# Ledger of designs, part 2: VHH binders against Triacylglycerol lipase 1 (LIP1)

Target 1, 373 residues: Triacylglycerol lipase 1 (LIP1), of Arabidopsis thaliana (Mouse-ear cress) (q71dj5)
Amino acid sequence: SHLLHGSPVNSLCADLIHPANYSCTEHSIQTKDGYILALQRVASLGPRLQSGPPVLLQHGLFMAGDVWFLNSPKESLGFILADHGFDVWVGNVRGTRYSYGHVTLSDTDKEFWDWSWQDLAMYDLAEMIQYLYSISNSKIFLVGHSQGTIMSFAALTQPHVAEMVEAAALLCPISYLDHVTAPLVERMVFMHLDQMVVALGLHQINFRSDMLVKLVDSLCEGHMDCTDFLTSITGTNCCFNASKIEYYLDYEPHPSSVKNIRHLFQMIRKGTFAQYDYGYFKNLRTYGLSKPPEFILSHIPASLPMWMGYGGTDGLADVTDVEHTLAELPSSPELLYLEDYGHIDFVLGSSAKEDVYKHMIQFFRAKVKSSSW

## First folded at step 4 (VHH)

Design H12 (from B06 with W103F; framework vhh_7ocj_1)
Fold by ESMFold2-Fast, scan of step 4:
Structure H12 (fold): chain B 373 residues (1-373), chain A 119 residues (1-119)
Amino acid sequence: as target 1 above (373 residues)
Amino acid sequence: QVQLVESGGGLVQAGGSLRLSCAASGFTFSDYAMGWYRQAPGKQRELVAAIYSGGSTRYGDFVKGRFTISRGNAKNTVYLQMNSLSVEDTAVYYCAAEEYLPFGEYDYWGQGTQVTVSS
């Protein structure tokens, strides 16, 4: 077998960014609960210019910061933002191949995997925002995709986080999931596979295992269309290059915790935007309440500018659930609805620069307080 | 029923060593993080050492380099090897088991074992 790109020995800068002829530096932070997270800082090569405003790119479930750079510099959001003069920063949450360290634990300890998107929001995202704010001495722009938007909504309900953010652009925005339509996801929820995986003693999901990689590659080679498999998980995508799927599999997917998947399935079953549900007695011990506390979207400052891009064929961020999110927000975000776009098109679509990213950049430029931009 | 039974405490002279054992029953031992805490009269309970399911360890500041925690999953037992003991180590030592699975389980505690370090 060949070396898989994106292993802990490789860096995102070295694998995808330096080969494209962009500047890239590796950074590290330690979260308050002890996780070691990798960040990358990206800039275009060219004349010596001061970096523009900082923007943090926050990836979704089973992805890492590599997703923003898998296509050419003309198509990938990370490169496009750098070309437009933004000070681009790339987050990688705990458990991804870029952020597998902890001050006390190793990824072989079950306790290393005792987290969900709630912890990603409260520690990973909040502390990455704090780090960028401290380095740049300015409010940051935030981009989230998929689970990155779950994290963004939760974190932005916290005043100390929201005050560090200038504006947020959310792709495939999720705070409610009870109208998920992706066929395989619906079947997994119906069959209680999240509960069965926990009962079997599994604490992480790692599709990079040699057996799972070989199985997926074998299916893609002639037994099934990998685009059809992806469609069963995310909904229909119009606009990414399916011939690149084998290349994408060198980088994606990244690991996540079973507890995180269980939390997402709780959202699907209950239709709430809330902290993790441990059950009656452990909720009382953990929260002082019999039920988990909710994240209240109206606690996001009404003055915080938001932009949302979402697709009509997205099987995860369903239009009905997006409309529910919009009804709960304290002010109306700027909206981009694309009827034929699916979940993956927003990060890997060949048309996304013209269809999506130009509108996001225009939104950010309008929110820059310095008139020089 | 979950039970944690500590043993190995007693009187020892400064500079000496003791080995504490905690025998666990009533749960799947290998699924639990195990820890040792201590409490001296008039002081709050503090963490001495913890060992996680995969073998990673954590120590309190005042014992790091002197104490070693280990576990024997086959024997359902956690151990605390205490070296270079000082009078300040005198306390009741408690064994604890913590459940990290997302079910309605509580922390479990032993009854404690006295450690007294003289002069």
Scores: ipSAE 0.006, ipTM 0.511, lowest interface PAE 9.7, mean pLDDT 85

Design H13 (from B06 with W103Y; framework vhh_7ocj_1)
Fold by ESMFold2-Fast, scan of step 4:
Structure H13 (fold): chain B 373 residues (1-373), chain A 119 residues (1-119)
Amino acid sequence: as target 1 above (373 residues)
Amino acid sequence: QVQLVESGGGLVQAGGSLRLSCAASGFTFSDYAMGWYRQAPGKQRELVAAIYSGGSTRYGDFVKGRFTISRGNAKNTVYLQMNSLSVEDTAVYYCAAEEYLPYGEYDYWGQGTQVTVSS
């Protein structure tokens, strides 16, 4: 039977990494609020005499750790970092198909979906960093993309997290979203889709669901062209191989919570970088304050090295919002601005190794203070 | 008004069974996690059982295998079936309701129903 002669469980190691001839081990952590998260540890075959520094790859919204490995070993950041001798670790946040477990809840309980990027930052990312730190006995390098950067900025305002990080490289960095230009996202915010989805009793967002497909089709009728759907939600991308889109859709997108989307829409409407806004009475109960506490970027240690890569055609991490983030940071990051790059190009672009990843690796190598490790 | 009304408590011999019911009103029952807690004289309230919106359940170690929590969304009622009762199960049993996590914190509490198990 299938279960007797085949793989009983799909894993990122088995699906994408082992077939490319890299070593990969599956790891699991339990968050303080009970979520079971999968991590993968990746290396080139034939271990080095010296272990490289640990690097954690943190994916964005509607993605999982698979995004770092969907292209060939010469194009994918996860493989490229392993080839350069880094001790590569891959995070998968709660709600993704790789991290669907909880100690008491199932994904059919709406309580399983009672989280936003705030919880991803304070639990998922913080505890993955702690886990890597405990295993390596050294500070880690952090890479975030898109929502992974929202999580990184929030987590790094916490001294106990920042002290475990050697340097951070942030792709499509977001801490402010009030200048989003992606046409379908603007339409969804204008139409209050986050409130409509809650009214319909939906607690997770899964783009493979018939209901969500119908809602997207409805929004596209008469007012915008959705034949180029990816461009409508991310902005224009220059540089990924469009012939691979059907292949990418076998893996992406992953689910997320309705509460997380509501939190992102709060950022778009208010232009603040803050914890989730429950409303006056529930804020008082939850925070002891009428307004949600803000994450203050100047609380990130000025001594923590940062590098940021961002694109001129990104419809989500808008250049204006990136400039606002830069103004609020306690020290100036090393910057890579690519006028023609869009949101997805930074993780799936065929040119990203030369245009982006080589610069990131040079930045990390400079922080190790050695040409070997 | 939000209200939780417990029923089904009483006197029972060791080894016997009782079924507790909690009728809820004033909120969308199917959206809430429901729980049963108990408190014996001089002790803190402790979790007996919880049932979440999708049907997942949690039990205290001292009742696991003997008690079963269930919910009837059409009747806005949560139930606790208590089998193989012992003297140590003697306590006031409280119904609780919570819209969302944090886990173990509840928005609403009933007045309690007494369960007394005689040897």
Scores: ipSAE 0.034, ipTM 0.586, lowest interface PAE 7.7, mean pLDDT 86

Design H14 (from B06 with E98R; framework vhh_7ocj_1)
Fold by ESMFold2-Fast, scan of step 4:
Structure H14 (fold): chain B 373 residues (1-373), chain A 119 residues (1-119)
Amino acid sequence: as target 1 above (373 residues)
Amino acid sequence: QVQLVESGGGLVQAGGSLRLSCAASGFTFSDYAMGWYRQAPGKQRELVAAIYSGGSTRYGDFVKGRFTISRGNAKNTVYLQMNSLSVEDTAVYYCAAREYLPWGEYDYWGQGTQVTVSS
């Protein structure tokens, strides 16, 4: 079947948001290192006298901002936040189909793909936060999922970023990955797949290629069910509509860099939350240290309110690694633990409005007495 | 052929110190997570300390602040510095090695070295 095919996306606003009868405007920013990132601003239709508080939705690995809108307006976090009066902003990191531009580089250049989640945190996320802060003249709310939480933790250790954030809600929070249980991910790390991909001269991972489309079709329809494939990558999910998987594959996955995957594999192998490891000699040249510097979670301001939602069947954001993150944070977040929830249930689950999003919204409203709205 | 060889155990008085060493051979040491486990008579084996290939460390609750794990990749050796020892630290200490992930079942185990702390 055409599991990884679909119509080319024109814009997130045109493809998913306008058809649902919401207001949506396309925005772009240029990062300091020259990448052109797309953002969407989303609102419920009708006359408005005021904008609510700004909230930035930051997606995870192999996803883009479309993930927040793939289900109905009653089920999707992006629509639900807009319905509750938030000024919803949607981020799309470099390399996604919405953010494929650069001022001097083409996405066919190796140099275009010379980045990892560290760069996504320090440039993409930090500069999207700065842009929202500048437009709204108020501190922003931050929502991250999966790799979006890796980016959030790293960015929030930086005082200039943390001072622009009112509160953060982190879904499937990751700062440590050494207890990953997803079977295919463990096997890929064990087989040094990141090194093999580099040896082949590859700089990006793009599941829209003919070869990868055929491979995924074979895995999902030939030798394993698509839900089994997803379970192998993310762990078990309870609560999304499996009949929609082919529809979801029209939008997800999005491309990422090989360097980003290598950085994630370094986290799995080393159990550190650190900058990219170039190896001994290049680390000395790059950092002045034999090992890459670590991001220190205790540098996140203790006064910054945080909320975390995490699941007991998540194969990536393992409970043990979440507990390690909690032990290193300077203050205790508000926690929502759902024993049966997996990694993708937090963004695509049909039950997530009642089980997850109502608690997140309550947290934002309760913790924001210093808000500028 | 993979081998892990522990040394440095013995008898020590409460409040004393010991340094355990584990010499590794037969694999690329720098790519492996290394752990120290202990097992006292009649008890389950428990994690004392682990050090990942990148140098990050984890400790069991009862040894935090007293024990320090370190590694010398040039010598293919992992160390456990044990300070302020108590009689409750009496156990056989095992060196263990695992590729890629330091959690769950370790792939290789040493023969163990006895540590006895007397009051």
Scores: ipSAE 0.000, ipTM 0.132, lowest interface PAE 18.9, mean pLDDT 84

Design H15 (from B06 with E98G; framework vhh_7ocj_1)
Fold by ESMFold2-Fast, scan of step 4:
Formats: structure tokens, C-alpha cells, sequence
Structure H15 (fold): chain B 373 residues (1-373), chain A 119 residues (1-119)
């Protein structure tokens, strides 16, 4: 049931899914570079021997798989997909409270935090897709949100990953970030705070530290203060229930690496979709090139069906940057544009079932090869 | 300028103990992973032990339970305590330091120190 702000994580199945009367099993994989990732498999209670096509839900930055289940079963995408008969799988990337393990390293080692979204794409997402493909013996459906879409675009340029995916639905799609409008994010980029933080020896961003929790709580005296802060980092949201913000803070945010934030800031400054930029000499050592290699969107198979939902008030996945992504893709995705939707509305909006998720489900159902499901 | 200077090598009898030290300079020691590698004549260089920035350790299969790696951040020094030495431990031992480690990458290497174990 209810977790207090700053409470330790038990398991996603036990904390959010079992209390809602859904079946849930915990799974883990070990990445090639040694990280231990948690996945959850979710189904509605009933005839549990019958399962539909597998769908993987991939969360965004400072979130984990809990985001898909924070609202009621009638409002949350994870529950809604399970109710519609999908074999729902939930990913949690390295560094989140659900995926904090490594075979050798601990979260107190700098080396545990030496990753960015490219590693999340090439290891975490690619290997979660492979795991689902191996269990289901079929191609999977992929849902990404925010940074989950950065990971999806990068991973899908790889033929061995793309061949395991039946269709992709991307919420708040990002491959370019140079038109970010969120005021606090723009200010942080302008001040080079990512480079300063690295120079000071910081390796992770963890908003659940006692000092940081108390600071956030003091700033969130009322719902309006918390909503204003959220607006400064994501842009305006229309449609989530602001009275639930304190409840959401029991689960979000999750930690991420400083290197990952630095990589995102490189995207904002350069306007490119590329691997991490180490600087001239280390790029030569790492890549054999003075500049990091780009992920080329036209390398995604033109035959892979895609659907995109994006909002007009999103301060991160700006419409101009979405249009740039569309121009670079080898074929036109099916599009849902909602003028009043912001970045968070696509995962926490009370209206999202009617406005967004029903269209996504129709798209997926049209791509199912088995008429028996 | 970065320097890694090994010391403590020498001749020791089988079953004996030896402690190697590596003094580091020219970088922020506490931020680096430190490792010990060894190379015997006619063999590839192999990992003996590694210690990461937060204190986690890794050992090669041939030395687990016999060797202990440790670090003194205040002294900018990494140590390798070698117990129950055998003739097969005879090699040149190299100190290594790594920044921004992809798994197994090291940026700097010492000159090496000879360890000889007599029967």
C-alpha cells in the first residue's frame, strides 16, 4: 500500500502491483558489464495461463518502472495493458533503487556510476529486449518514455536489437534536445553545471539523501510550490492530479549518474544524437575518431512500425526537436499530437487513458500477427 | 606528470609473505581504481587484484584467499599483501591506475617490481 517519502524500496511487485490485485513476478538479468537489473512481469488476475504479446515498458530519467503503476488501475498504463491482455514487462535501468546491484562494484564506487544513456541503450535496454525475446520466443512490443525513447532510438539503430522488436510506441520522443525550453534546465546548461559537478568529484545524483529530501520537502509546502518546481524542469503539465504530488515523491525520483546528465547536456549544447564525448584525445582512444560517432536514425529499419505521442507544452521533448527526429527517420510513424499535454502527462495524467493509451493499444493490436489473441 | 612507483619486491621462500607498495602522484588518487598485474616469462600479463574508488575489490582466481589488496588514500599508495607464496607466483608485478573505467581499462602503468619465490 502506502510508502512514506524516503522509505526503503521492498519490491515493485509487493509495493504497488500486488496491493492492486494483479499478479506480479520479480525477475533479474546480469548485463555484460556486470550490472544486476530488475524486471517485473505483470498480469491481471484471472486465466493466468493465457498471455498476449510481450510488451516492455522503459521509463525515463530520474524514474523507474514504478511510474507505470502510481495511479489507479483505470489510469496507469501498466495496469491498462495487463487488462487488455498484454504480457506486461517492466524495465528498471542501472542506478535506480530497483537495479542497484553489480557483480563486483557497489554504489560507493565511482566506477559503478561510469555510464550514460548510451550504456543504458546498448546494455540495459538491448539485454532486457533479448531476455523477453528468449522467454516469449517472439518479437516484443516496446514502449518508451522520455529518456526511454533516447535509449529506444539508439538501440533500434542496431540490427540485432531491431530484429527482436515487433513495433515501438514512443512517448515524448527525444533524439535531439537543442530546443529545450524548460527554464531551470536552460539555466543549468548555460552555467555549465554538469562540467562543474564532474570537476568537483560528484558521480551520482540522488534526490533521496536526507539533506536533499528535507530541502525538497521544505520547498513543497503546498501543491502549488511543487507544481511550479516541476514546471521549471519539465514544462507545463495539464492533466495530472497535483494533490498526488506528495504520494508520487514516495517513489520518484530515482538516482542517475552525473555522466548521464553530462551526456544529455552535450546533446543540448551540440544538437547532435551521438555517443558520449570524452574530448579529443580520449575520443581517439575510445572510438578511433576525434568526435564521438553519431546514432543515425535512418539505420532503423523502415519496416519497423512506430507510433509517437508528443505534447505542445513539453519543455524537454520540444515540438521542433520532434519534427527534426521525424525528418531523419526512414519512414513516417503514426502520430498523436496533443497541444495541451506536457512531459509528465503522458505517464501520470488522469486523462491519458482516453487521450493517449487507447490509441497506443489500437496501434499495437493492428500489429499483432496472431489472430488467436 | 603521472607516476606509479612500485616497491617491496624481492626474493622470498615458498610459504613466505611479501608486501608490495605502489606510490602514486600526478592525479587525484581517491578518484582512481588501482590494480596489480603480473607477468611471468613467456606468459600474458594477468590481473592479480584490483581496488575501486569506494573500496570494492576483485581478485584473480589463482590468488583468492592468499593475497589482499588495500589502499591508503591519505598516502596516495596501494598495497598488495601476498601470503602463502608459491613458485608459480614468480613474476614481475605491475601497478596500474584507471580513470573512467570501462570494465578492465587502465590508463597508467608502473615500471614493475620483480618477485621471485624459491622452493
Amino acid sequence: as target 1 above (373 residues)
Amino acid sequence: QVQLVESGGGLVQAGGSLRLSCAASGFTFSDYAMGWYRQAPGKQRELVAAIYSGGSTRYGDFVKGRFTISRGNAKNTVYLQMNSLSVEDTAVYYCAAGEYLPWGEYDYWGQGTQVTVSS
Scores: ipSAE 0.000, ipTM 0.468, lowest interface PAE 11.4, mean pLDDT 85

Design H16 (from B06 with E98V; framework vhh_7ocj_1)
Fold by ESMFold2-Fast, scan of step 4:
Structure H16 (fold): chain B 373 residues (1-373), chain A 119 residues (1-119)
Amino acid sequence: as target 1 above (373 residues)
Amino acid sequence: QVQLVESGGGLVQAGGSLRLSCAASGFTFSDYAMGWYRQAPGKQRELVAAIYSGGSTRYGDFVKGRFTISRGNAKNTVYLQMNSLSVEDTAVYYCAAVEYLPWGEYDYWGQGTQVTVSS
């Protein structure tokens, strides 16, 4: 590349993991379409007795791999998995603060933002899985949250990806979104806000401008307004520590592309799990079809073990849409339904270790075929 | 009404220079990636250089260090400065524009301008 656009803006290892007294090494991969993605490999400190199975943590929309480490080592999934002996790997998709590089493009080029969760599934996730598989010489365990599950479902319909995965644990699983109940999201979809943003020439959504951060912090005076705003976007959350919202805002949210939001809104409006809809003529050029191809959940191997955790107050991964996903899967996952859990509780809830992560770890351990672990 | 009009082609001696221009109309130029492709007789069309909306550039391996792409958004024009020309650079040069979807395929093409390099 003539102009090589660099590495992530900062280091997740240095920001959150080293300060907690865990080993962390930074890795990078270059996707086939030229994006430079950061991955972190995390382990508990101490002598290496034996290597556990590799597990990849794949974050959701407006988040990055930092979400798995924002709470204490006793509460955060990334630390908990490391403490349980897993070979923990952390993915950060293109456009996040940790994966802001490209071999020829800058984040000031609108072309840098020409992607949706489809590209995150086919490039970012698929190639991170391939990278882990190549280093570990073994199939990997996959954890996804929210959009990470959209990526997981799409990627796992591809045989070359599914063959590298031992088992998948999906938190707030999404493949259908037509029953979204989060009030502000419903309103934005109804008003065609995604089309207006595109018409205005906006290509990325970045809530981390100093002005927007200051405004949000001002609204958080008394915490109630920030909790209410979050509830309007995600649905009710029971179980994260609201006093930590100010701290969380130092790390979240991360940028995403306008095209990605447009694609998510297409899912909400159409009720399909499909590739990006360019419109009739561009679909014919891109796909050879007048409508975008669907991702067919029954193409996921029936032999691939899956576990799903989902919440009754989740305003995004609605129970009705989760049940639709279950009806389309080729085999029944192991299920954990928590009536009072919301979308964010699965990654930031202080109770999630007991309520969620212990069950996930039991599921993974039951799928380990090696006697050494 | 989208139109791309190339100019600046012609006959040049090996070692010489040419500057190609492509005047664009009918779209918001600053929102489009612009590219130069070339096609010699009996060969596939290949990328020479591209310039993206924010100014980042990409070059084909065979022209790196010799050619420079640039854009003038105020004039709705993209340029290709070609230095140290060789006989192998003889081709029809096409200007192309793409909004940004799909990658690798350009939405609009000019009619082409002939560049002939003599020995």
Scores: ipSAE 0.012, ipTM 0.528, lowest interface PAE 8.7, mean pLDDT 86

Design H17 (from B06 with E99T; framework vhh_7ocj_1)
Fold by ESMFold2-Fast, scan of step 4:
Structure H17 (fold): chain B 373 residues (1-373), chain A 119 residues (1-119)
Amino acid sequence: as target 1 above (373 residues)
Amino acid sequence: QVQLVESGGGLVQAGGSLRLSCAASGFTFSDYAMGWYRQAPGKQRELVAAIYSGGSTRYGDFVKGRFTISRGNAKNTVYLQMNSLSVEDTAVYYCAAETYLPWGEYDYWGQGTQVTVSS
């Protein structure tokens, strides 16, 4: 006898994309540090003489690539880009329910969870970009949301990554977090909850156990208002359909590492865009420096076209922090500021096609030669 | 107060078997990956086998299929079952405890136990 890989039971393609009548294929890559990441390739059905330009969609914290497909084909960015002829690729970082594999480790090993957004940038995003570049034989377009933008900024400071990217569109851009206004996040930071979780030996944050999902749903319908809870975590959102929250909770949130949350809280406390801070002695051992090295935004090529969409009620990607990011970039991005938009509206808003995505598509199309697409 | 105490080494003929044990104290055993390394005189220390906090295992290519690592969390002990021993397996075998988590900044090592395989 021999041991074979089991057939997939449910996949993002099967659950959200095939039922909407789109083409979808499942792909995987192995990162240099051994994580197995799932990607989906999405296209509209119909005759097409050639492939469009490749676009990678990179999700944020506690999300996965499902976020780009939770609304109808007329509202969801993943479907909309496919309808506009793009070769759509969907990334899922390590630790999400779509990317739970490793060549040696199990997700039950604490060592499987020894990563932060730094590793997501240097391994996950960089290697997904390289995979797409190798398949398409062309530079890729990159879309990031929330933590996906943290990953994008860090990765794009690396010349070998930036040279593979044609243009980047960043939704709710984050490289600085010291002006976070979301009340519950501020409270958790003030209480040093990240340090308490680390001290207790917890390695992952997984809200999606069957019992925990039922508990969260119960709290939302009873003592805690789900809309108010979301607002306390992300800031006010104008424009997503609140009646779909129960449906969204079937898919979101996805797990992340405790180390990743600690790294984000370090950004909030210190106001820096830097590698993970291990503390004095381990920093010396890891970096040769007493403090972690910073990611320098001016190292992103000035020639790399960038577009940013951000909202006035976003409690995480605060306008003040966005302005700091803009001041540090080597060139001025094209900007879309929406006073009433919050953090989640950019991915789940019913109005986002008209308010956000059409502008992003116009930006990308300006970077593509018409004769090639 | 951290201590790793190896036992079970000794002299064995080629083709024979030995079982090494490493008793750990002074830290939360379940928080640590446990491993066995070996070092022959004048050579670099090399990984023989590792077992991670959730039970996943890793082996050096030169012992894969012959050695088996296991852990007993109730006894704070890690084991190395060594089968089909060859003269090339002669070395001092070291128990190690490693953590990749932010609160575990130190790796711990035992004093080593000698394994000698005669032809």
Scores: ipSAE 0.053, ipTM 0.620, lowest interface PAE 7.6, mean pLDDT 85

Design H18 (from B06 with Y106F; framework vhh_7ocj_1)
Fold by ESMFold2-Fast, scan of step 4:
Structure H18 (fold): chain B 373 residues (1-373), chain A 119 residues (1-119)
Amino acid sequence: as target 1 above (373 residues)
Amino acid sequence: QVQLVESGGGLVQAGGSLRLSCAASGFTFSDYAMGWYRQAPGKQRELVAAIYSGGSTRYGDFVKGRFTISRGNAKNTVYLQMNSLSVEDTAVYYCAAEEYLPWGEFDYWGQGTQVTVSS
């Protein structure tokens, strides 16, 4: 296929999944606010006696659904779930290179970038769940990583979404961010970088842009040693193959909106899990309240099974913030704590199959109806 | 103070053309989506055309191919070129500025300008 307007030439199915000898079909949905999102449906090749339960993989910030397939079929969660017979579905939120469409807007319109993780939760994730539910005629399993967990927590407070979910497995779970320890992130928050990029007329964050690369370099040369850039933004990772970093950079990172980063920085500064803060007067116009409404974790149904995996060296999903989330949830999730795991190890770690994914699969299998697959 | 001032309305014969203009002040024009709505007596207000900050456009089904929206950011003005007018296009036409940015204000409306198409 030939694309004339600079959209990605190949699809996720063509780039990562078909070459690994797996079945993959491309799907799309149109959100209520007009964004066109790509989804992939993945299955192992071979005899199929019956379809397994649907599972939706929801990626984090500056990533897309490619993250679930960047390592070999024996290491990558997307392939591993397909090998275990799940009906694997891959989400890609608005603004990523796989979901760069809108019915009327383009990336040159500032309005295309007027969204935050709140919109990703209420539109993108909610409507992807609805789509899977409608296709499978059954409740879905949900996997989220990083910002995918922010989206999951927010969406699951909504009864119409929670009713469609059988169980949720959340990697590097985030609903509070006030104990972030990643040094470059702390410096960016301190310097009000979110406000500075808006003042520069930016509404999109794209790490392939020369301007953003130069801005980050200027922050590092001031008072911070950025010789280990990834560690400075995620915390320490133990367990991914660092020799693959150049390969990973062919796919990651994906773009996001400045408004989304502002919302995340609001969470860091205020320590709340809340809708976007427009300021006093616009909050009154938008919400009828002087402060943005909070997402209340106890509104998630106590009957919805949850599993959480988190790491002791994660610079973003800090253990203290995870414990705050656990205190607010209506029932106790099954927990996997790995002292040496960092933020990225949960999706790219070569040891993650044994350390993480086998436990997640056991959790999901225990929630499948005994009279079916 | 935000102000939207419409001009260019009037009486025109069926098959004719009109160009509406809306001069905006009190906000950063280039950051706002601009639109035209219309309301005929006894009917609900409906979207005619919208133009977003980067120039993307949206049209109501009843005007596609006949009307063209454009913007002049240097002049803080949005335009609606109306061709092949019919009696059914008779309405008060309202200019609107729609705020999508988190640090701005909500929708603003002009006073409206009357368009009357004779048989």
Scores: ipSAE 0.005, ipTM 0.463, lowest interface PAE 10.8, mean pLDDT 85

